# Designs tried in a protein design chat: VHH binders against CTO1 family protein C17G9.12c. Part 24

Target 1, 274 residues: CTO1 family protein C17G9.12c, of Schizosaccharomyces pombe (q9uue0)
Amino acid sequence: MLYIVDFDETITTYDTIHLLAEAVNKPEEWSVISDKYWQEYLAWREALPHSTTLTSYLPLLGGSRYLEEASIKRIEKSQYFSGLSEGALDNIVQLITLRAGFVEFINALVPDLRVSKTIFHVLSVNWSARVIEQTLLHHTDLTADLLCVHANDFDFDTSTNTTNGRILARNASSLLMNSTDKVREFRRIVQTDAVSSPLNVVYIGDSPTDFGCLQISPISILMRSNQKYYDILSRFEDVQLVDISEFPVQKAVPGKKIIYTCSDWCAIQKAFLA
Key: E = the ipSAE of ESMFold2; O = the ipSAE of OpenDDE; V2 = 0.75 times the mean of E and O plus 0.25 times the DockQ between their complexes.

## First folded at step 15 (VHH; framework vhh_7mjh_2)

Design p1 (from k3 with Y102F; at its last look DockQ between E and O 0.76; V2 from the best seeds 0.71)
Fold by ESMFold2, look of step 15:
Structure p1 (fold): chain B 274 residues (1-274), chain A 118 residues (1-118)
Amino acid sequence: as target 1 above (274 residues)
Amino acid sequence: EVQLVESGGGLVQPGGSLRLSCAASGFTVDSNYMSWVRQAPGKGLEWIGRIYTKGRTSYNPSLQSLVTISRDNSKNTLYLQMNSLRAEDTATYYCARSQSWFTGKDYWGQGTTVTVSS
């Protein structure tokens, strides 16, 4: 099984990206950056056409690229994230809570990960692959050789051994900012890991940045972090939501993509690892 | 389960004051960025302001003198105080958990309606 898994609110209980900003502790500068993004997001959200299918909705989500790029450019130009030590980033790990059942699920997988019968990837728009990696390494039996994190990351200044204010792609062809970027990297992961062994692919995510991958993955799981996202998907004519306890569905509704749903990793473990 | 429930709306006369409440469950308001947003009939969304985790507030400059955002952490509740209300303040008022980056990760209540009319 090739697992490709979102981080924030899928592996973690809560979104973690604001913790990165708070570690810098420049709240006035941050509020200028964050409020500007929020206002641009509200304008974009207001302009969205109504959609009745996931297929028609996904290009609209891709239309958010300009506001996501503008946000990262503002952050880099301001040098907001310059000067963080590795220790400051590692302290963020202590604030992160993992979703129920994840540690048990991943630790049950470790023997198969070591012999490459199962492969585990994280695919995230988060800004710190380091924080993602350290979170997983500190709370689970994973070792660095058993996982690959595809995300953005802070670049380091070698002369000061602190972050230099730039955000770069890590294990990805370019920055990961929206659903379209995640689909791009999902396909690259599948092509790379399927060279000698075409494993069944499972994508697990919780939110609209995951919707593209949820549409294209052979097995798709929505972590029910927010009833809003379930409701959005449930209205689409080309989507069938099925509780994970019914995995695997023997007969799909023609013309609909099956997306399994669950509230925690215990349900995934019961369905996949008896 | 994350839940936001706004209350305190209703009919008020011009020049009046109103305090809206937003009761939160499934998370703590002081560990999240919380926003108030409004939508007047036939108009777009208008951001009112935000309170950050450590209590700093920021406001839409056009509304800054009319509104105050506060919270009561013991009740896990966010407030919007509005003064000197005018007909243009007639809108549905939403509380939002808004610290999430990237499109579509925001969470909103159902809103409470304020009508400013004689």
Scores: ipSAE 0.622, ipTM 0.872, lowest interface PAE 1.7, mean pLDDT 89
Fold by OpenDDE, look of step 15:
Structure p1 (fold): chain B 274 residues (1-274), chain A 118 residues (1-118)
Amino acid sequence: as target 1 above (274 residues)
Amino acid sequence: EVQLVESGGGLVQPGGSLRLSCAASGFTVDSNYMSWVRQAPGKGLEWIGRIYTKGRTSYNPSLQSLVTISRDNSKNTLYLQMNSLRAEDTATYYCARSQSWFTGKDYWGQGTTVTVSS
């Protein structure tokens, strides 16, 4: 199977991107940037129409791109991250906690990955690709040749080992900012890896940025990190939520996408590796 | 399961004070950005303020002198202290968890209603 997995609150217990800001340790400057994003987000959220289907919801969700672009521009313009070292990023790894069962799952999967020469993919709109990669390499039996992280990262000068504060896409065609971008990269990954069967592609996510990938993936799993997102999906007419313990469902309801739900990685392991 | 439950709302006279509480479960308040937001009847959302993971606070400039956001980590609870309340402060008040940029993640409580009237 080909696994494409989100990072924050799918693999981790909480969102970790704020740890980047804390690594720079300029809280006043950061609050200005973050508050502007939050205020713009609130305005966007308030204006968001209600949807009765996932299909109709996704384009609306994609409409937040201008918020993300504006935020990136502010961050780069401010040079908030300028001068941050790779070492400082690496120190963030120790602050990250992984969900229960994930390490066991990955370690059980690694032998199969090696035999099949299949890569484990992480797809995230959060930063940094380096932090994500180092986290997985540190805590699991994954090696660099078996892992590909698709996420934004900082532009680093190899001579100084510091970043100029610019944000770049790593292992992606362009910056990853929203659900639409993740869908783009999901399709690219699937095309590149040329899986033998469509049924062998599994996407695992937890939040609205994952909804697009959940819709198009042959096998979709929602990590139940937040009841709100479960509730949103449960109300869509074109979605059928099923507990992962019932995998695989024999007959899909016409017009509905089956999305499996789970609370931990042990359940996923039982479903796919038992 | 992530939950936010606001409380402390009610009827208060102009010039009065009120402290709202937001009890969080399923996550720790000091590990997330937490905000207070309000919505007056027939009006849009208004951002009140935010407390960051390391305890720094930021406020809407129009409300900064009238509100204070704090938290008790031991109780996993967020607070909004409001002073010198006015009729225009009548609204439903929400606490919200919001992570940093690019996530699009937010979680709100059910809200608590504050009515300022003589």
Scores: ipSAE 0.762, ipTM 0.899, lowest interface PAE 0.8, mean pLDDT 94
ESMFold2 (binder alone), look of step 15: mean pLDDT 82; pTM 0.823

Design p2 (from k3 with K105R; at its last look DockQ between E and O 0.76; V2 from the best seeds 0.74)
Fold by ESMFold2, look of step 15:
Structure p2 (fold): chain B 274 residues (1-274), chain A 118 residues (1-118)
Amino acid sequence: as target 1 above (274 residues)
Amino acid sequence: EVQLVESGGGLVQPGGSLRLSCAASGFTVDSNYMSWVRQAPGKGLEWIGRIYTKGRTSYNPSLQSLVTISRDNSKNTLYLQMNSLRAEDTATYYCARSQSWYTGRDYWGQGTTVTVSS
């Protein structure tokens, strides 16, 4: 099985971006940056037309690129994330909690990961691949060679051994900022890892940045972090939401993509590892 | 289940004051960025302000002198105090959980309507 998995609110209990920002401890500068993003997001959201299908909704989500790029540029220009040490980043790891059942699920996978019977990737729009990696290594039996994180990351100044204020792509062709970017990298992962060792592919995510991958993955799981996202998907004419306890569905409804749903990793483990 | 329920709207005279409430459930208001946003009839969304996890507030500069955002963590409730109300403040007022940097993680209440009219 090739697992490709979102991080924030899929593996973690809460979105972790604010933890990165708050660790810098420049609250006045952060509020200027964050409020500007929120205002641009509100304008973008207001302009979205109504969609009745996931297929028509996805290009609209991709239209967010300009506001996400503007936000990253503001962050870099202000040097907001400059000067973080490895220790400061490690302290952020200690603030992160994982969703119920994830540690057990991953630790049950480790023997198969070591012999390449299964493969595990994280695919995330998060700004620190390092924090993602350290979180997983700290809480699970994973070792660095068993884990591949495709996300953004802070760049380091070698002369000071601190972050230099830039955000770069890690294990990705360019920055990961929206659903379209995740689909691009999802396809790259599948092309490199599934063709030579044909594995069934599972995508697991929780939010609109995952919706593109949920549409195209052979097996798709929505982690129910927020009833809003379930409700959005449930209204689409081309989507069928099915509780993971019914995996695998014997007969799909023609014209609808099955997306399985669950509230924790225990349910996934029962469905796939029992 | 995440829910936001606004209350306290109604009819108020020009020059009056009003306090809106937003009761949250399924999460804690002090672990999220919480915002107030309004929409006047036939108009777009207008951001009012935000309260951050540590209690810092920020406001739309055009409204800053008229509004105050606060919260009561023991009641898990967000407040919007509005003073010196004008006819143009007639709108539906929404609270939102907005601790999301990338699209789609915001959550909104159903809104409460404020009408400023004599």
Scores: ipSAE 0.658, ipTM 0.882, lowest interface PAE 1.6, mean pLDDT 90
Fold by OpenDDE, look of step 16:
Structure p2 (fold): chain B 274 residues (1-274), chain A 118 residues (1-118)
Amino acid sequence: as target 1 above (274 residues)
Amino acid sequence: EVQLVESGGGLVQPGGSLRLSCAASGFTVDSNYMSWVRQAPGKGLEWIGRIYTKGRTSYNPSLQSLVTISRDNSKNTLYLQMNSLRAEDTATYYCARSQSWYTGRDYWGQGTTVTVSS
């Protein structure tokens, strides 16, 4: 089975992006950048039409990409992250908390990954693939050969071990900024790693950035980090939410995508590794 | 699971003051970016202000002199102090957790309504 998993609030207990900003420790400059994004986001959010299906919702959700691009451009133009050391980035790992059961799940999975020579994939729109990678390698039995993190990251100079403040794609065809980008990379990963077993792909996510992948993955799991996101999905006519404890559903409703829901990784382990 | 519950709304006279509360659960308020946002009847969303993880606050310039955002970590509660209220301050007030400055990830309460009228 091929696992493609989101990071923040799927693997972690909270959104960790702010830790990157705090590593730079320029709170005044950061507030200017982050407040600008937030205000633009609010305007976009307000204007977003209501949808009755996930299919119709996804294109609308993808319309936020210009906000994400603008934010990245602001960050790069301001050179906010310029000069950040790789060591400072690595120190973020100790500040990250993983969801209950995740470590146990991964450790139980690792032997199977080794036998099947299957890679565990993390797919995230976060800024630092390195932080994600180091976090998983630090806390679990995963080794570098069994893990591939598809995310953004900073452009580091290997001679100085500092970044010029630019943001690059890592293990992705281009920058990962929203749901549409995740779908792009999801398809690429599946094309590469699941050609012989296309039905044995599991995507796990928690937020609207994951909705596209949840729609197209053969097996989809929503981590219930936010009731709002659950409620959004529950209102869609083309979605059937089912508790993971009922996996696998024997009778699917025609025309609806089954998305399993869970609150922790213990339930996922029971469903797939028990 | 993350939850936010606003309270403290009600009817207030012009020139009056009001303090709104936002009780958080499933996370700690001091480990996240927290914002207040309001929506007047028939109007769009308006950003009021934000408090960052390290305690720094930022405000909408148009409201800065009239509002103060604070938090009580022991109660895991966010506050919005409003002074010198005007009729145009009539709105539903929401608290929101928006940790991500990039992905649009956010959590909202159900809101509390404030009516400023004589």
Scores: ipSAE 0.829, ipTM 0.927, lowest interface PAE 0.7, mean pLDDT 95
ESMFold2 (binder alone), look of step 15: mean pLDDT 81; pTM 0.820
OpenDDE, look of step 15: ipSAE 0.800; ipTM 0.917
ESMFold2, look of step 16: ipSAE 0.651; ipTM 0.883
ESMFold2 (binder alone), look of step 16: mean pLDDT 81; pTM 0.815

Design p3 (from k3 with S100T; at its last look DockQ between E and O 0.78; V2 from the best seeds 0.76)
Fold by ESMFold2, look of step 15:
Structure p3 (fold): chain B 274 residues (1-274), chain A 118 residues (1-118)
Amino acid sequence: as target 1 above (274 residues)
Amino acid sequence: EVQLVESGGGLVQPGGSLRLSCAASGFTVDSNYMSWVRQAPGKGLEWIGRIYTKGRTSYNPSLQSLVTISRDNSKNTLYLQMNSLRAEDTATYYCARSQTWYTGKDYWGQGTTVTVSS
């Protein structure tokens, strides 16, 4: 089984990007950057047309690229994230809470990971692949050779051993900013690490940045972090939402993509590792 | 389940003051960026202001002298104080859990209507 898994609000209980900004502790500068993004997001959201299918909705989500790029450019121009040590980033790990059942699930996978029966990847729009890695290595039995994180990361100035203010892609062809970017990297991961069956790939995510991967993955799981995202998907004519306890469904509805749903990792473990 | 419920709207006279409330459940208001946004009839969304996790507030510059955002963490409730209300402040007022990076991660209440008229 090839697992490709979102981080924030899928593995973690809460979104963690604000913890990165708070480690810098420049709240006036952060509010300028963050408020501008929010205002641009409101304008983009207002302009979205109605959609009755996931297939027609996904290109609309891809239309967010310009505002996501503008946000990254503001962050880099301001040098907001310049000067963080590795230790400062590692201290954030202790503030991160993991979703129920994840540690048990991943530790149960480790024997199969060591012999390559299973492969585990994280795919995230987060800004610190380092924090993702350290969170997983600290809280689980994973070792670095069993884990691959595809995300953005802070670049380091080698002369000071601190971050230099740039955000770059790590284990990805370019920055990961929206659903379209995640699909691009999902396909790259599958092409590299495909196992012997088309139905051996599982994507697990919680929110609209995951919707593209949820559509194209052979097995797709929505972590119910928020009823809003369930409701959005439930209205689409080309989607069938099914509780993970019914995995695998015996009768597919023609023309509909099955997306399984669950609230925690215990349910996933029962469905896949029992 | 994440839920936001706005209240305190209604009819108010020009020049008056009004305090709106937003009761949150399923998350804590002090662990998230919270915003007030309004929509006048037939108009687009207008951002009013935001309160950050550590309590810093920021405002739409055109409104900042007219409004104050506060919260009560023990009640998990966000407030919008509005003063010197005018007819142009007639709108539906929403509170939202807002995002700094991800599209689609925002969550909105159903709104509360404020009508400024005599």
Scores: ipSAE 0.703, ipTM 0.899, lowest interface PAE 1.4, mean pLDDT 90
Fold by OpenDDE, look of step 16:
Structure p3 (fold): chain B 274 residues (1-274), chain A 118 residues (1-118)
Amino acid sequence: as target 1 above (274 residues)
Amino acid sequence: EVQLVESGGGLVQPGGSLRLSCAASGFTVDSNYMSWVRQAPGKGLEWIGRIYTKGRTSYNPSLQSLVTISRDNSKNTLYLQMNSLRAEDTATYYCARSQTWYTGKDYWGQGTTVTVSS
């Protein structure tokens, strides 16, 4: 089984991205950047047409990419993260909490990963692949050879151990900013790692940025971090939401994509590793 | 389960004051970016202001002198104090959780309606 998993609010108990901003500790400058994005997002959100299918919703969702790009450009242009030390970045790890059952799940999975020589993949639009990697290596039995984090990160100077404030892609073909980018990288990962077993791919996510991957993955799991996202999916005519406890569904509704739902990783462990 | 429930809306006279509440559950308000947003009848969404995890607040410049956002962590509740209300302040008011500066992750309450009329 090949696992490709989102990070924030899928693996973590809360959205941790704000911890990056707080590491810089320039709240006034940050509020300018963050508020600008939020206002632009509100305008986009308001203008977003309603969809009755996931298929029709995804292109509309992808239309927000210009907002994401603009935000990243603002951050880079302002040099907000410029001068941030690698040590300060690493200190963020201790502030991150993992969802119930995740550590147990991973630790139970690690022996199988070693035998099969399969990589556990994290796919995230977060801006610090390092933080994600360090978090998982710190809390679980995963080792670097069994983990690949596909995310953005800061451009660090190895001589100074500080970043110039630029954001780069790590283990990805280009910056990961939205659902479309995740789909791109998802397909790339599957092409590389699931050639012999294309049906044994599991994607786990929690938010609209994951919806594209949930649609195309053979096995899809929605982590119920936010009822809003569950409700959105539940309204789509081409989606069938099923509790993970019913895995695997024997009779799928024709024309609908099955997306399993769960609230913790214990349920996932029971479904796949029991 | 994450929930936001706004309350405190109602009818108020011009020049009056009103405090709206937003009760949160399933998460802590002080660990998230929290915002107030309103929508007047037939109009678009308007950002009112935001309170950050460390307590800093920011406001729409057009409303800054008229509103104050605060929170009570012990009650896990967000507040919007509005003063000197005008007819144009008539709207449905929403509280929203938005913890990121990208991706658009957010959660909204059902809203509470404020009507300013003599």
Scores: ipSAE 0.823, ipTM 0.925, lowest interface PAE 0.7, mean pLDDT 94
ESMFold2 (binder alone), look of step 15: mean pLDDT 81; pTM 0.813
OpenDDE, look of step 15: ipSAE 0.802; ipTM 0.920
ESMFold2, look of step 16: ipSAE 0.690; ipTM 0.896
ESMFold2 (binder alone), look of step 16: mean pLDDT 81; pTM 0.824

Design p4 (from k3 with Q99K; at its last look DockQ between E and O 0.78; V2 from the best seeds 0.00; counts 0 for: pae E 2.2 > 2)
Fold by OpenDDE, look of step 15:
Structure p4 (fold): chain B 274 residues (1-274), chain A 118 residues (1-118)
Amino acid sequence: as target 1 above (274 residues)
Amino acid sequence: EVQLVESGGGLVQPGGSLRLSCAASGFTVDSNYMSWVRQAPGKGLEWIGRIYTKGRTSYNPSLQSLVTISRDNSKNTLYLQMNSLRAEDTATYYCARSKSWYTGKDYWGQGTTVTVSS
């Protein structure tokens, strides 16, 4: 089975991207950048039409890409992260808390991954790929050869071990900024990693950036981190939410995508590794 | 489950003061960016201000002199102190778990209504 999994609030208990900003420790400068993004987002959100289907919602959701691009440009232009060391990033790992049951799940999975030579994939629009990778390697039995993190990262100078403040894609064809980008990379991953059966691909996510992947993955799981996102999906006419304990559903409703829901990784372990 | 519940709204006279509360559950307010936003009848969303994880605050320049955002970590509650209220401050006020850059995540309460009238 091929696992492609989101990071923030899917694997972790909370969003972790702010920890990067805190590592630089220029709160005044950061507030300027972050507030601009938030204000632009509010304007976009307000203008967003309502959708009755996931299919119609996804293109609208993808429309926020210009916000993300603008934010990245501001960050790079400001050189906010310029001079940040790899060591400083590594220290962030200590601040990250993983969801209950995740470590147990991964550790139970690792033997199978080794035998099958299957890679565990993390797909995230958040930063940094390094922090994500180091977090998983630190807390689980995963080794570098079994893990591939698809996310944005900082451009580091190998001689100084500091970043010039630029942001690059790591293990992705281009920057990961929204749900559309994640879908792009999801397809690439599935194409690259030969899966014997389409039923052996599992995507796990928690937020709107995951909605595209949830729609196209053979097996889709929504981690219930926020009731809001559950509610959004529950209102779509082309989505059927089912508790993971009911896996696998034998008969799909025509025209509806089954998305399994769970509250913890123990339930996922029971469904796939029991 | 993440939840935000605003309270403290009501009728207030012009020139009066009001403190709104936002009780959070499912996450800690000091581990997230938190914002206050309002929407007047028939108007768009207006950003009021934000408090960051380490306690720094930022405000809409048009409202900075009239509002103060604070939090009580022990109660996991966000506050909005408003002074010298005017008729144009009549709106539904929302607290939100604000987005940092590059996330698709935001969460809002149901709002509390403030009416400023003589």
Scores: ipSAE 0.640, ipTM 0.856, lowest interface PAE 1.0, mean pLDDT 93
Fold by ESMFold2, look of step 15:
Structure p4 (fold): chain B 274 residues (1-274), chain A 118 residues (1-118)
Amino acid sequence: as target 1 above (274 residues)
Amino acid sequence: EVQLVESGGGLVQPGGSLRLSCAASGFTVDSNYMSWVRQAPGKGLEWIGRIYTKGRTSYNPSLQSLVTISRDNSKNTLYLQMNSLRAEDTATYYCARSKSWYTGKDYWGQGTTVTVSS
């Protein structure tokens, strides 16, 4: 099995990006950056047309690229994230709580990871691949050689051994900012590992940035972090939501993408790790 | 389950004051960025202000002198105090759990309607 898994609110109980921003402790600068993004987002959101299919919805989500890029440019121009040490980043790790059942699931998977029967990737729009890695290494039996994180990351100034204010792609061809970027990197991961798609690739995510990968992955799991996201998907004519306790569905429904749903990792473990 | 429920709307005379409430469940208001947004009839969305996790507030400059955002963490409730209300403040008022990076991760209540008229 090739697992490709979102981080925030899929592996973690809560979104973690605000923890990164608030650890810098420059609230005036942050509010200027964050409020401008919010204002641009409100205008964009108001202009979204109705969609009856996931296929038609995904390009609309991708249309947010310009405001996501503008936000990162504001962050970099202000040098907001400059000056964070490794220790400051490690303190953020201590604030992160993992979703129920994840530690048990991953630790059960480790023997298969060591012999390459299974592969595990994280794919995230998060801004710190290092915080993702350290969170997983701190809480689980994973070792660095068993984990690959595809996300954004802070760049470091070698002379001070602190962050230099730039956000770079890590293990990705370019920055990961939206669902379109996640699909691009999902395809690269699958092609690189040369794993058969139907029974060997699983994508697990919780929110609209995952919807593109949920559409294209042979096995797709929505972690129910918020009923709103479930409700959005349930309205689409080309999607069928099925509780993961029914995995695998014996007959495909023509014209619909099966997306399995669950609330925790214990249900995933029951379905996949017999 | 995540819920946001606005209340406290109604009819108010010009010059009056009103406090709106937003009761949250399924998450904590002090661990999230929380916003107030309004929509006047036939108009687009207008940002009112935001409260950050550590309690700092920011406001739309055109409304800053008229509004105050606060929260009560023990009741998991966000508030919007509005003073010196005018006819143009007639709108549906929404609270939102908002983010500064991801599309589609915002969550909105159903709103509470404020009408300012004689």
Scores: ipSAE 0.555, ipTM 0.853, lowest interface PAE 2.2, mean pLDDT 89
ESMFold2 (binder alone), look of step 15: mean pLDDT 83; pTM 0.836

